# VHH binders against HTH-type transcriptional repressor CarH (carH), part 3

Target 1, 299 residues: HTH-type transcriptional repressor CarH (carH), of Myxococcus xanthus (q50900)
Amino acid sequence: MAERTYRINIAAELAGVRVELIRAWERRYGVLTPRRTPAGYRAYTDRDVAVLKQLKRLTDEGVAISEAAKLLPQLMEGLEAEVAGRGASQDARPHAETWRESMLAATQAYDQPRVSDVLDEVLAALPPLKAFDEVLAPLLCDVGERWESGTLTVAQEHLVSQMVRARLVSLLHAAPLGRHRHGVLACFPEEEHEMGLLGAALRLRHLGVRVTLLGQRVPAEDLGRAVLALRPDFVGLSTVASRSAEDFEDTLTRLRQALPRGLPVWVGGAAARSHQAVCERLAVHVFQGEEDWDRLAGT
Below, E stands for the ipSAE of ESMFold2; O stands for the ipSAE of OpenDDE; V2 stands for 0.75 times the mean of E and O plus 0.25 times the DockQ between their complexes.

## First folded at step 1 (VHH)

Design b02 (framework vhh_brivekimig_d4; at its last look DockQ between E and O 0.30; V2 from the best seeds 0.00; counts 0 for: pae E 2.7 > 2)
Fold by OpenDDE, look of step 2:
Structure b02 (fold): chain B 299 residues (1-299), chain A 121 residues (1-121)
Amino acid sequence: as target 1 above (299 residues)
Amino acid sequence: EVQLVESGGGVVQPGGSLRLSCAASGFTFSSYAMSWVRQAPGKGPEWVSSISGSGGSTLYADSVKGRFTISRDNSKNTLYLQMNSLRPEDTALYYCARDKYSWYRGGMDVSSQGTLVTVSS
């Protein structure tokens, strides 16, 4: 289907930006390269409109247009990732399944190069968040289930998990730095599953949140010290492994006590959801879904 | 369009049983974990249970563990919640949701309109 295009007047209206300003931005900063119709008119895509909206937002916030223009690629990547996360109307699902199957087969065969190649294909084809949500996270879940069922060995699980981790770290490295809000992210002290936390970090970065990622096996006291030093807007904790309600409460109590009073604490993962009553009692927020990303981002 | 439609709610006496169903459409059902969430009057949403895409893994809230059973039939694109030994505190609007295992895959992104379960003597 031919990509929907708009004339400059319509694009201006959609973006809430004056036509003159659009032209100025194009000319001065090269932020847009609209296609031209055969008749020579500028044709703006939905992407172009999104760019204009973003520039408007930034300038409305007092960011100089020159600075906004510099930030635009990063912001657009985030937006595209977000839109791709929301609007992935084009069901990359069939491809996602194929990629997962391929990587799983390669993993079973201890074919690390093949796993790597497929990962490269995935990351070339999909925006970072979409890659994570549709391919990487599901793969890891499948791998975990298969390991638990005895169909994959520990070595096989480690092989694919480490490769995926490396890619996630790379994606994080490439993600926007964030400026508006600051979150410290850590796993529970005994939590070994960090992929969810990495995914959360990736999402938050793309939402413009500054993230300090502490990773796994962070003692509660050390987390407290770090938070005192960094003075973040919130703390995010990941807990995936199942545990008793008592153990969960003990751990979370320790964590909450180590952190400043009044600091918002969020906990995500299957274990946290299982013990929601404990979290509520300790005034800890349980991450539930998409709406909570906005809450975390302060938007 | 992604759609989730729940059914099976109603009024039951304490100790009774109900089975909820959720019909899914508009997406590859087996590729997604699914969850049940409930909301009691005057309370916030409470996660109840989740099941992996394959059905191989299940999770339960402490409040329902041992009483509720989540299951799915991928051939029918249907999610189920068997609720046994129901209690008055189980009274709530029950939602099914597409769940990416919160914090791991990005959390729940689609939910149904809800079916009312009332447990009263």
Scores: ipSAE 0.270, ipTM 0.651, lowest interface PAE 2.3, mean pLDDT 87
Fold by ESMFold2-Fast, scan of step 1:
Structure b02 (fold): chain B 299 residues (1-299), chain A 121 residues (1-121)
Amino acid sequence: as target 1 above (299 residues)
Amino acid sequence: EVQLVESGGGVVQPGGSLRLSCAASGFTFSSYAMSWVRQAPGKGPEWVSSISGSGGSTLYADSVKGRFTISRDNSKNTLYLQMNSLRPEDTALYYCARDKYSWYRGGMDVSSQGTLVTVSS
């Protein structure tokens, strides 16, 4: 059963503290005693990341690390109570809603530093997968809806989407590489909605699957060439934009023909669910629920 | 512990109406899209409708478009399905489902017992 922990690289990114500084603080002041994984790596919990953020704040304000370390018992007691409260309550609604509202307001004001600060708070408080499911993806959906209704401009939508994308890509690079299973992920041709695919990539990486992420707007023939070179265990495709059954079938047929016979192909997103019968006819799997993650991971 | 409890099913005549409710607990309701899924006797599950976390976007299966309306009340952690102009073909067990944005609404988590809707003919 996997613990919800981060490698030092991820902890450093989430806390905004250099890896070398984290090691120095641990060795010289004993401010953290991270667990070790069976593989021998240091494992940092959400509590550890929160402690690092507090130490950074204090040292940035001019407090010497030795003095900040003396405050650690009080900091740890307060943070432990906060973390225990969040763990006991699986309903993080007040915080998730507050973070999304804060980022939305900051986006409307073009307050990039505030959006960055709230993203830091979210990623320090929640594991990456929960941050995606409860804050980041709902925020991007809400932003998209407000843009369609005319409440937000394209510039405001792009501002927050680019900042979220940068953080998700960073988390993907920090996640452990898989050893025995490999998936290639891409959007449908002409599909520009990439965030769901990024979320899928993040979850698969955390399940130990090696992911090659090709992203948005990948032509079928280019995907075929990549798959021939990479020899993955499966291909995962994302399709969100509404399409007719005819257009969906035409596109999926071209994708199926570009890929090796017998290679498992999975499709996710709103458009895939709307056209499940087409997927079945073309021997393509539709991602429909939590159990499908185990099937993709080969377990 | 995610819990979804459906209610509001019953027996109605063709052309009648019913309103289904789903009470959710154990997760941040406003963060997830929610869906209604139905299963007719001897058939596989069929997706009926979805609503975004904010309630700003809705989607419907072609078979129910114009007849059914999905809505939610985030302050009460409750999902609704207003069913009008009911047909015998709508007879099924109706389930509500939590729909994660992973793979952009491709992830769905169903942990419910369902509510039976019977349209007499």
Scores: ipSAE 0.508, ipTM 0.789, lowest interface PAE 2.2, mean pLDDT 82
Fold by ESMFold2, look of step 2:
Structure b02 (fold): chain B 299 residues (1-299), chain A 121 residues (1-121)
Amino acid sequence: as target 1 above (299 residues)
Amino acid sequence: EVQLVESGGGVVQPGGSLRLSCAASGFTFSSYAMSWVRQAPGKGPEWVSSISGSGGSTLYADSVKGRFTISRDNSKNTLYLQMNSLRPEDTALYYCARDKYSWYRGGMDVSSQGTLVTVSS
């Protein structure tokens, strides 16, 4: 499985280090040797981000950068052992396409034990966020499309979606508890599709954010009461089902009005992307890309 | 490593058409939604269109609905954007991006360098 890589600005956000400082550290101390992509960009790996985080921690504690750099062999040795452990766990495992095709075939046959077996293989082989991104969410999207087209029955769709949801909830229970910044996550009123919200919650928990997850179909007034009691740093809302611009604006207006002025409100999901102008008029942030996770998490 | 290489830009008259392509490698193409983004000179990035990993679901910005068509061929690991009825306002650098299902589409993480589309009279 290939490593995820980042451009320098994303690596800086993930590590909490200014871009110019990363360049200075590389130039003067040679602490990183990032590879270049075929397009010519510097590509920083998760290992590189981990090294940057440790250098920042040491320098923030008053260690001179030259002294912190002397510790890099030990830091790199530990990181390589950690990465090797993850890589060894992934060796010889089937890739995401194979797993999805196996689950689709099992779904067509109503073979729930086989779907369960493949899900167990996926979750044993991949970190939770990769499993969600590369297997679980794409599978549910594909299954939903097949259901709508008539290629799968509603019973087949439910069989798979209920099993995937149960595993995703289990991943959330096992995810790290966040200690900084507090987000309240909910779906729009009348929004039944929870998968995106659960994925966002999982991602935020792995970024160290405390998440209160309210789930599906949260009425605006009830959200307002929860926010008054919890006093979160932001609200994240999920909206998937298509809506006219008028309906979207009416609903988002009611949600915005139920929430304190000045509280950051983020909206994610397909419907939010379709109605960006409405979100801007109402001073609501639209989630657009992976770099927005750091803005949402306050890093 | 992830690689996205786009092509097909150029200069066209208003009302003309162009077809952009984006060749993907280094990842499981069918596992990801894909998006087209454009950036006009002096402006920030503007999302244009997205397509699901299977190709079964598409989304469009209001400004391009009915004029642009996104598609993909998973056997060739290639993403396409057919742009018809082009307007001067469509002048921009167009690039493709890998899109995660974060919040059910909205999680772009890797992008290409871009190909310039100029619509001039």
Scores: ipSAE 0.470, ipTM 0.767, lowest interface PAE 2.7, mean pLDDT 82
ESMFold2 (binder alone), look of step 2: mean pLDDT 86; pTM 0.860

Design b03 (framework vhh_brivekimig_d4)
Fold by ESMFold2-Fast, scan of step 1:
Structure b03 (fold): chain B 299 residues (1-299), chain A 120 residues (1-120)
Amino acid sequence: as target 1 above (299 residues)
Amino acid sequence: EVQLVESGGGVVQPGGSLRLSCAASGFTFSSYAMSWVRQAPGKGPEWVSSISGSGGSTLYADSVKGRFTISRDNSKNTLYLQMNSLRPEDTALYYCTKGYRSWGSYFDYSSQGTLVTVSS
C-alpha cells in the first residue's frame, strides 16, 4: 500500500522478470515509464511491479508481448483498482498512529531524515486529502499541544511544521491548474495559523479550482490590490485566532471595504463561526461544512 | 459528513457543576485532538481546553485550570467537559471543535453549541 520504489534488480525479482527482458520491453514496447531518481536510476513503484507481473503472466500463457502491451491502458485501469483495493483493505488507522508516533520521536531526536522518510511514506500510502486529515493535521495538533505544554521546544515544533508545510505546498504545486474558477486564499490580517488554509487550497485544487494562495499575514489593503490585479471569482479567508466581537467586526469591515462590492467573500475557521451574525450582516459567506465545497468550486 | 452535537448545558448556581458532551461523527474521532471553546454574550471566542487524539495530553486555559476536566471516550466518539466550581463569568455558549492549532479548523463543520448560564 505504501508507494515504495525499487531499483530494476529488485523489481525484476519481485515480478519474476529478468532485468534484460524488462529493459527490452521498455525499449521496444514502452510498457511502462518508471520514475527516475536525481542520479538517473529507474525507480519502479508497486504499480510498475504489478504491471510487470501481469505482462509476465500473459506472455507465459502464450500472449505475444506486442499484444499484451496494446492492452496496457486496460491493464493500468485494473491495476489502479487493485492497488486502491489493497490500500483500502489495509487498516490505515493503526498505521496513522504509528506514523505520527514515529515522526514525534524523530522530531524529539532532531532526526530530520527520519521525519522526511515517514512523511514521504504517508504521502505515498494515502491519497493527499486523506493523508492531511488522518496523519498530517493530527500530527501538527499533537506537536502544538506538546510545544504549548513545554514538552517540545520551539525548534522541534518549527522543524516538523516546516517539513509538513513543504510537503503540502509541493502537493498543491503538483495539482493541475483549473480553468473555470479562480480563488484567492489568504489568512485574516495578522493571522498566523495557515495549515487549515493549506488544506482548503488542496481540496479546492482537487475540485478543479485554480488557487492563488497568499498565505498568512496579508493586510487588507494588500489583499485588495492583489484582487484587483488577479480578478478572481471569489476570495477565501481563514480566521482561527480568538478575537473580540468588536475587533472581528472592525477587521472584517476593512476587508469587505478593500474588496470589490460584487465579489463573493468566504470566511472559514473557528473565529468566523463564532461571529457568524457579523459575517452575515457584512454580506460575507461563512463556510459551514462539506456542502459548501461545491458552492466554492461553482459546481 | 462531519457532525458535532453538544449537550449538557443548563442553568446552575455559582459553585455548581455541569458535564458537557460532544457527540462526533463523520470522521476518525481518535485521530484528532478536540477542544472546547466558549463565547460569552458580546465577547469573542475563548479557548477553554484541548485533549489529544489518544487522550494522553490535556491543556487548560488559566481561567478554568483546576476547575474543569476534559476527557474523551474514543469507543463512543464522545468528548466531555466536566465543569466544577462554576462562576458567573463561565456563562457562555460552549461548543466543541475538531483540532485546536490552525489545522482542520478552517473548513471544519460548525455546531450550534450548548448554553451554560451561571447565575443566582
Scores: ipSAE 0.005, ipTM 0.230, lowest interface PAE 10.7, mean pLDDT 77

Design b04 (framework vhh_brivekimig_d4)
Fold by ESMFold2-Fast, scan of step 1:
Formats: C-alpha cells, sequence, structure tokens
Structure b04 (fold): chain B 299 residues (1-299), chain A 122 residues (1-122)
C-alpha cells in the first residue's frame, strides 16, 4: 500500500505552480517544510499541495508572495478542514541540511566539540530512524565521497566517522527489543564497511525484529557456528567493497555451505547488486528495496 | 553539492521508444551505483533499474525487464535509460538517483532533481 506523498514535479503539476517557484517560496518565505521519506527523497503531502494552490491563487490575483505568506495562518483554518487532520511540530526545528553542513564544516576545521554538539542536537530533535535517514546516513555518504576524492583527509574522515559510529551504537542499544523474529547480521568475511549494517540493524529493531549484530570480518565457519547456536529466522550479510565475480562467488558459496540449507539468506550492498546472477544461483536473496524490510520483519 | 539533471522525456505513442539521460556532477560518478526511479501520478516511487559503478552489472524491475536498458558513460558522467516498447503504465516522472555509499541495507537515493516526464498516450 503506497503512502500518499508526491515528488516536487508531481506537486507542481497538482498545484499548477512551476518547480522553481516552489523552491523559491520555500527558500525565501518558509511557506512549506517538506520532509524526507525513508527512501531518501523529499515528500510533499496533500496539505502541502493545498497550500501551494492557495498561494498560486493569491499571487495570480496580484497579491505579493510576502503578503500571501502572511495570510496563510488565516487560510489554514479552511485548509485544515479540507485535509484530514494530522499534525506535526516542524517549525521549531532546523532543517537537516543545516545540521549536515555544520558538521561537515566543523570536521574540516577539526572542531570536535562542534561536531559533538550538533550530533547531540540532532538526536534530541529527531526520532532515531529519522535522525539516521535524514542526517547521519547522508553525512556519512558525503564524508566517504569527499575522502575518496581527496577533499577530506584520513584524519578528518576518522574523526567524524568515529563520533557518528558511537551515536549509532547508542541508538541501537536504546532501540525496542524485538521478540517475534530473529535475524543475525554480519559483514562478508573480509568486509570492513559496517555503518550501513548498523543502520540496517537499527531499522530492523524498530520493526520489532530481534537482531544479533556480529559486525565486521566474521569468517564463514564462525558465522555457521553462531547460527546453529542462535537459530535465527534469517541471516543478513553486507558486502560493499568491490570484488571480482570469482572472489564473490567463492566467498558466498562458502557462506551458503556454512549455513543451514533451509535458512533464508539475504545480502545487501553495492557488491551484492553487482553480482546478482551469483546470488540467484546460490539461492541467496538480494536486498532490492523498501518492501524487503517487511519481508525480513515477517509483516 | 550532488547535482543530477535529467532529460529526454516527452510524449510518445504505445509501442514507441525514448532515451533518457542524466548528467551528474558534484561527486565521483564512477564510484557509485546509479539507479532510475519513477513516480506515476498518485502513486509512490518505484525503482526501475540499477547499474554498478563500472557498468559491469545491471538490475531491472520485472515490469521493465526485456524492454528497458540502463547504461552509463563514466568519461562523460552520464547515465542513460533506453526505453523500448513503451506502455501506458510507463507514464511517470523519471528520476536518476545516486545510491548511498557504505549503507548496504539502507536503500536510500540521494537526488533532488526535477525529473523528466514520460507520457505514453492512450
Amino acid sequence: as target 1 above (299 residues)
Amino acid sequence: EVQLVESGGGVVQPGGSLRLSCAASGFTFSSYAMSWVRQAPGKGPEWVSSISGSGGSTLYADSVKGRFTISRDNSKNTLYLQMNSLRPEDTALYYCAKEYRGSPWYKGFDYSSQGTLVTVSS
């Protein structure tokens, strides 16, 4: 079942307002505060579209946008009746982009106290999954990209990554205890990239799944022994670092053979999607999209 | 700083073809898997296709497999989607997307583009 949200171009079509004008109104007059979805894109609600329609009507009638924006509180009484009521207090919080840019600037300046302060502010302001989706994951992506391109030093990358990792681990420990399903999560045996696996663990815990997180560099035989003792409902494996098809197949074959035949095995990450044919031959599921979270959670 | 600019959309008859392009800037293009995502009016976003950083591996949604071809030119920082045998159900805004790096189980797409509209009439 799809949630009723719209991308900016669709919102523009529905409201009859040009995309660039919507962006200008948001930036200059703060008339809308669209939120990010778990899929990582901005979402405009039916209420947002209704607001855009009213602003267009007023500006088409010759009212300046600054004056139209001032009239919104009075018009909101009618719009709230039109839109089935759901409320959220977004006005009191800064935008996610501001927090991310502040942390990047502080990282470049080696301003550790500033990074810490902004992280604390983010985690006080946002629920855990929203903090991860809108701030922490995008920040880690930006930092990794800048480090790979040579724009950030190794020391700068380590500084912010260490601080973000500590917060993610704390969020995971505070996450609700799952009871109806159990998953074991690990990286491929020689894989060191773990932040995405931590994010997956956080998502699954909030979906009510009990997670045993084994982390980086787990040998296939050791994973097999852990699975026999824990008896989970599935195993999730992370593989990010580039591998040849031969190396990927060899590693995944050893992992499949170390695990019980009927146990569902899921694999995620860039390397998994690069080698989907191997995964299919070995009866291993590749994580494809948002609907797969429900499959993993058994909902 | 990531910028993605789509082009190539338009109105086409059922059974026709279109080629979409996405010009990428602000990141090391060859280091990231890229995807095409579409959103039809009144529906949520649907993942269409992905391609690895090297271009060596591709994936397709069942609804487009055999009809669409994803490709990339890393020397030009450009992603392509060749769409053949178009159907009314393919009508949507099409977005190109950079996948999050280092997030193996989080399937988020980093894009803030206008998209390009594809309309398959009747």
Scores: ipSAE 0.014, ipTM 0.306, lowest interface PAE 6.8, mean pLDDT 78

Design b05 (framework vhh_brivekimig_d4)
Fold by ESMFold2-Fast, scan of step 1:
Structure b05 (fold): chain B 299 residues (1-299), chain A 118 residues (1-118)
Amino acid sequence: as target 1 above (299 residues)
Amino acid sequence: EVQLVESGGGVVQPGGSLRLSCAASGFTFSSYAMSWVRQAPGKGPEWVSSISGSGGSTLYADSVKGRFTISRDNSKNTLYLQMNSLRPEDTALYYCARSWYRGPFDYSSQGTLVTVSS
């Protein structure tokens, strides 16, 4: 395969690490083994650049380079999956039953190493968006339903859900890809269903949007304070749990009032689609489908 | 060391069929999911299809779904891609991999060229 490569000066620019430091890290800690071109120049791959970005992040956070080098194998899991996901097309129908069945069986047996092994296999085999759509989201949906029906214990549900969540968060935080647009994503106040929000964050990052993910149970006033500090181009909100029209309108009104008047607000999830008239009345956009991803990304 | 040897490419007319093979050695083949990845001239690599270690799960890129079939024979350490209803946009160098992404570790092979042209 003709993998894309960069000269050291370009790799330095892409990673935000000066050339001398890259050479020192390579020489002293063996963190990179760049290929040589036929002409004898060092050739840095996208993976090499991702390694440099991760080392920079850790050393900027106060981790010594020798310690950061030891952490690389674990951290590269998310970075490799993220690089893999760029430009990949998606299939709407899940056909990854064996992976999901293996993880479910391992979860029932409290076999954490087996769940980890299958997750590693999935993320190696598939681009991140494909892994999410075809394996991880269907697995989490199935696990949630089995827990609700009593066929899976709360401990088993938490075991697999926390492992999947950790991998998804790692993929999102591996390296920021966007610079032109910034979105703040949160669940509705009192909303605990976050997997759809995580999927939206992954999709937007794939489209080059910088995402600040606030997650579950963010009060309207706290979201307002975060938005004033971060100054995003839009806010995306997820709402799944069923609400009366009155409760939905009261909550959305408080959210609209807590946010700057001119800031675009988007709402997605089952409850938003059930209350589209309220959203329209409050000048809030309802996420409807594929075309809206491009609108959020500024294309 | 891991070795992957692709074969079966060639020149075909639109609507034609080809079957690609990948002979694997140097690792426990049945323990790894395998992928087909292609690179069209002037383009970056594109994931095409993946198959689980057991062969029980398969997944396809939307652009090839319904036209291509991935399969494996673990007793022969061989991965296959059956390509039907070929289109000019399928023209690319095709590689097999233990993961679609691992490139330098798994793509030490030449790949196999598929050209769809009248």
Scores: ipSAE 0.019, ipTM 0.584, lowest interface PAE 7.3, mean pLDDT 79

Design b06 (framework vhh_brivekimig_d4)
Fold by ESMFold2-Fast, scan of step 1:
Structure b06 (fold): chain B 299 residues (1-299), chain A 123 residues (1-123)
Amino acid sequence: as target 1 above (299 residues)
Amino acid sequence: EVQLVESGGGVVQPGGSLRLSCAASGFTFSSYAMSWVRQAPGKGPEWVSSISGSGGSTLYADSVKGRFTISRDNSKNTLYLQMNSLRPEDTALYYCAKRTYYDSSGWKPFDYSSQGTLVTVSS
């Protein structure tokens, strides 16, 4: 398993060292060589944070940073033993599961600052797609199911889902812009479940696809006008809420008719999989698995 | 540790019946919706059926509606799939899956980690 990492801002808070000072120590003394995430951010390990804490302690006690840096090999040996002991006990627990557990407990307690702190830690430690797949999506699943079973209130569900949504939107804005291929993504008309659509948008952007995200509650005719103006290579639609085969067919027929005949249309979500025969008859692709990401990306 | 153990598969003739079971452990079973997913030889996974945590709501793929019945016994932490009027095209590995919000709400295909149980419909 990969070790836990933090971005510079979180590492600074954990170590009690200002970001500017960490950068100066890296540049002038080479005390840290942080790894890079797939997204290009600096990744600081628990060991890196421990090194920063020790350097701060020494400099606070009057030791010049140049002298403290010369002690780094000996300091690292001591920290290896210390971090190994701490890391072994922490690594006995799956990080993704621990983060989800912490956020669920904080949500039940209406502890917004704690939920926020854990979300920030997750996004600093994991690449965007891994954060979504291993932490955010499973968390939303757990919250939704606990709300359905009556063990979470509507207010608790809204608290965590709004905070997760804000982070997903932030990740989308930070994601690479595609140039080669363009997709327009929207929910079915009157569909309010958008988190899966946001996840799909994030994955497509990381595959080099330019994504225009229209979100929830887009009427068929409005989608048609947007597509006429944008001229995308495909349309991706999300449909989650249960509906009868007749209602599904009526809605999808309206959508198909509002869109250019030759434009590929893809539908994902639980309701699409429940009505695959209707999708096939209307020449609409149903998202089935990991291979379909490459098909959507045109690779 | 979350564990899902499927059983009940086998070889049956067309028109026959089978009952699949999935024993769940390592989580609060009654708090999670559950699904059955199948994968036929040489094909991608296909969602078959889902049931809410309380058992009050069920959903079926059009290809199995009227022939298959999903149910659960929360006191035994067990999920069931009663399969009637089996057809050759029902031949597949059948998996039980803990439903995720992304799987039920979006584009994640199917999240199952079990070994599955093989159902073969042939003469």
Scores: ipSAE 0.012, ipTM 0.332, lowest interface PAE 7.8, mean pLDDT 79

Design b07 (framework vhh_brivekimig_d4)
Fold by ESMFold2-Fast, scan of step 1:
Structure b07 (fold): chain B 299 residues (1-299), chain A 121 residues (1-121)
Amino acid sequence: as target 1 above (299 residues)
Amino acid sequence: EVQLVESGGGVVQPGGSLRLSCAASGFTFSSYAMSWVRQAPGKGPEWVSSISGSGGSTLYADSVKGRFTISRDNSKNTLYLQMNSLRPEDTALYYCATGRYWSGSKYLDYSSQGTLVTVSS
């Protein structure tokens, strides 16, 4: 299945931005590099549309376009909120704190080999779920806090996050496939924060659930198509980035209507918890914590 | 909470016309794009048409372009589909849905009962 794309007129309507303004932003600030079709037309992805929406919001508030472009990656707010929502214990595990401190120090020093070595040591010493809960999620939370406070740069955050992501994806592929229950996991449309989704996938695989992981930026209709083909027992969605109540309701309504009426839909992440009333009205379950893992796993 | 109620279907001769309506409640209608989707007997769902929240933009499937017209009345929270020059192949259960299905999506499930349109052979 290829990534969905739109021509400029459709992208403009989806983002609420005039075509002329999109062209100006591309030409002058390089905020978008849309693909070109073989026929030479611009092809805008859902990611491009999300970028346009964010730029419109910021510029409507009086932020200069050059500054708005720099504020686009609000990744660390979402990543930190998602990681914090996972709950990390710091008791009775002396090595976990030492590993986190070592990786943080190495990240600050741009010492990629040291980050890699400590990651490999963690994953050799702990089962995957414990590695995530006790070391990787707390590390990413700390990195997120330091990035927000300005004590870590975007480059430092990207360095550690990319390395952690690669290991988590590898662990998911190595895990045995479950047979009794099947879940399809995806991020909300236009959601880029996949750390919590990866953690959920790892937890569910640990509980014997077969997981089809679709990842970030999945459009509602594409999710609907996948669900009709795969026939899962449930859908799990991650939504982390801050949204207005109106935007959240619009997106969740489209998702609910794209999915079979009787199929359980679960939503997790900071934005879901912020909009629980909307979730209840649309017959969508909000993931609240430990007790819900058994419900999702059917155990 | 969110409720969509379709009406206006019926039996019509080839070349005839029907106007479908969708009464929406439980959300701010004017803030949402709306779509019509149909499901013919023994086939999967097929996207038919979409309209923006303001009504300023419309999109149609190639199979209905020039014959069907989508419109909305935001003061009445109602979506419409005017169907002209109906063909036997238009026979289907018609659903309205919130959101933009500009990709021509054919694999959606809907919360409403739909309204049946039958075009005589």
Scores: ipSAE 0.000, ipTM 0.102, lowest interface PAE 21.3, mean pLDDT 76

Design b08 (framework vhh_brivekimig_d4)
Fold by ESMFold2-Fast, scan of step 1:
Structure b08 (fold): chain B 299 residues (1-299), chain A 120 residues (1-120)
Amino acid sequence: as target 1 above (299 residues)
Amino acid sequence: EVQLVESGGGVVQPGGSLRLSCAASGFTFSDYYMSWVRQAPGKGPEWVSSISSSGSTILYADSVKGRFTISRDNSKNTLYLQMNSLRPEDTALYYCARDEWYDSSGFDYSSQGTLVTVSS
């Protein structure tokens, strides 16, 4: 009896996972043993596609692929349990709140060794994306809001931000390079808030995207020159600091003009969401959340 | 799944006109920027025009500005490109693309494009 099978490109489309990532997962983590056609091509079954969807879901939820692969046999036997709301994922939320509160208190006290100790504990306890999503990003958001409201000093904000930055850069450096899709990531000109950009870089690297990270304070003309040399598939820009609609439009217009018109440009951060109408007028995509990661990764 | 079906191409003489259509399905068409991209024989893809989700914002490549008009009908999930004063340099396969540059390397295997040939 014949079982329906798909070539890797169709399996990738059905599962929402890039072809290159499927190959990497299969080769490095042994998550699939697809059948072969008489001609030697991989033949993916509906069950194989379901496996890929489970791995995508777990990694989207912040579980490292190596951990997701180890959980796979258990989850596939209990696939119906997902109808009840994804009960099989590791949940560190009670501890995440305690870690965030501890680091905030240590930051307020200028207790750099305590901030360092808690960061080390978080990164030892959680996979990289989960550490970022559940602890580090919420902490940075809270610190930023407290700094803007005047309840944290510039020195306190710098202390914790620099320590978190160092750990994020280390995690990013340890991630696979990616090869098939290439993004150039930078902050808006004169923008100094780069933690969201670092988090985006980490997520994209885990999705198999090659990331060239240019960081903060990149002039539009320098970004244009980098893009001409690197020929990326897209540009991702971070903008956090509040600015008028006129200043935002002037800056984004200069950026759009410095870049090839057919090159996708994505903008994320609080200021981008505050000026969505300007982004729409200039044919620039505004990053809204989880569903946009697949678009950036080319799914 | 996302499907984009282009039509309306053909052979025309220089100075002629053609209207291209793109029928979209498998996604909420009215939520997305849509673009026309072309690929001339032996060359890479070239962006032609973009239109916002509502149709209020329209952009053109300098090479087609004043000659081409992009439009959309969200009630029919259809994108259009009216091409006037056609030149031999406009000869290409024309693709419609959702929200981004069209990737002919296989990220959208459903799109076949429509061929426009300008020759005397």
Scores: ipSAE 0.000, ipTM 0.115, lowest interface PAE 18.0, mean pLDDT 76

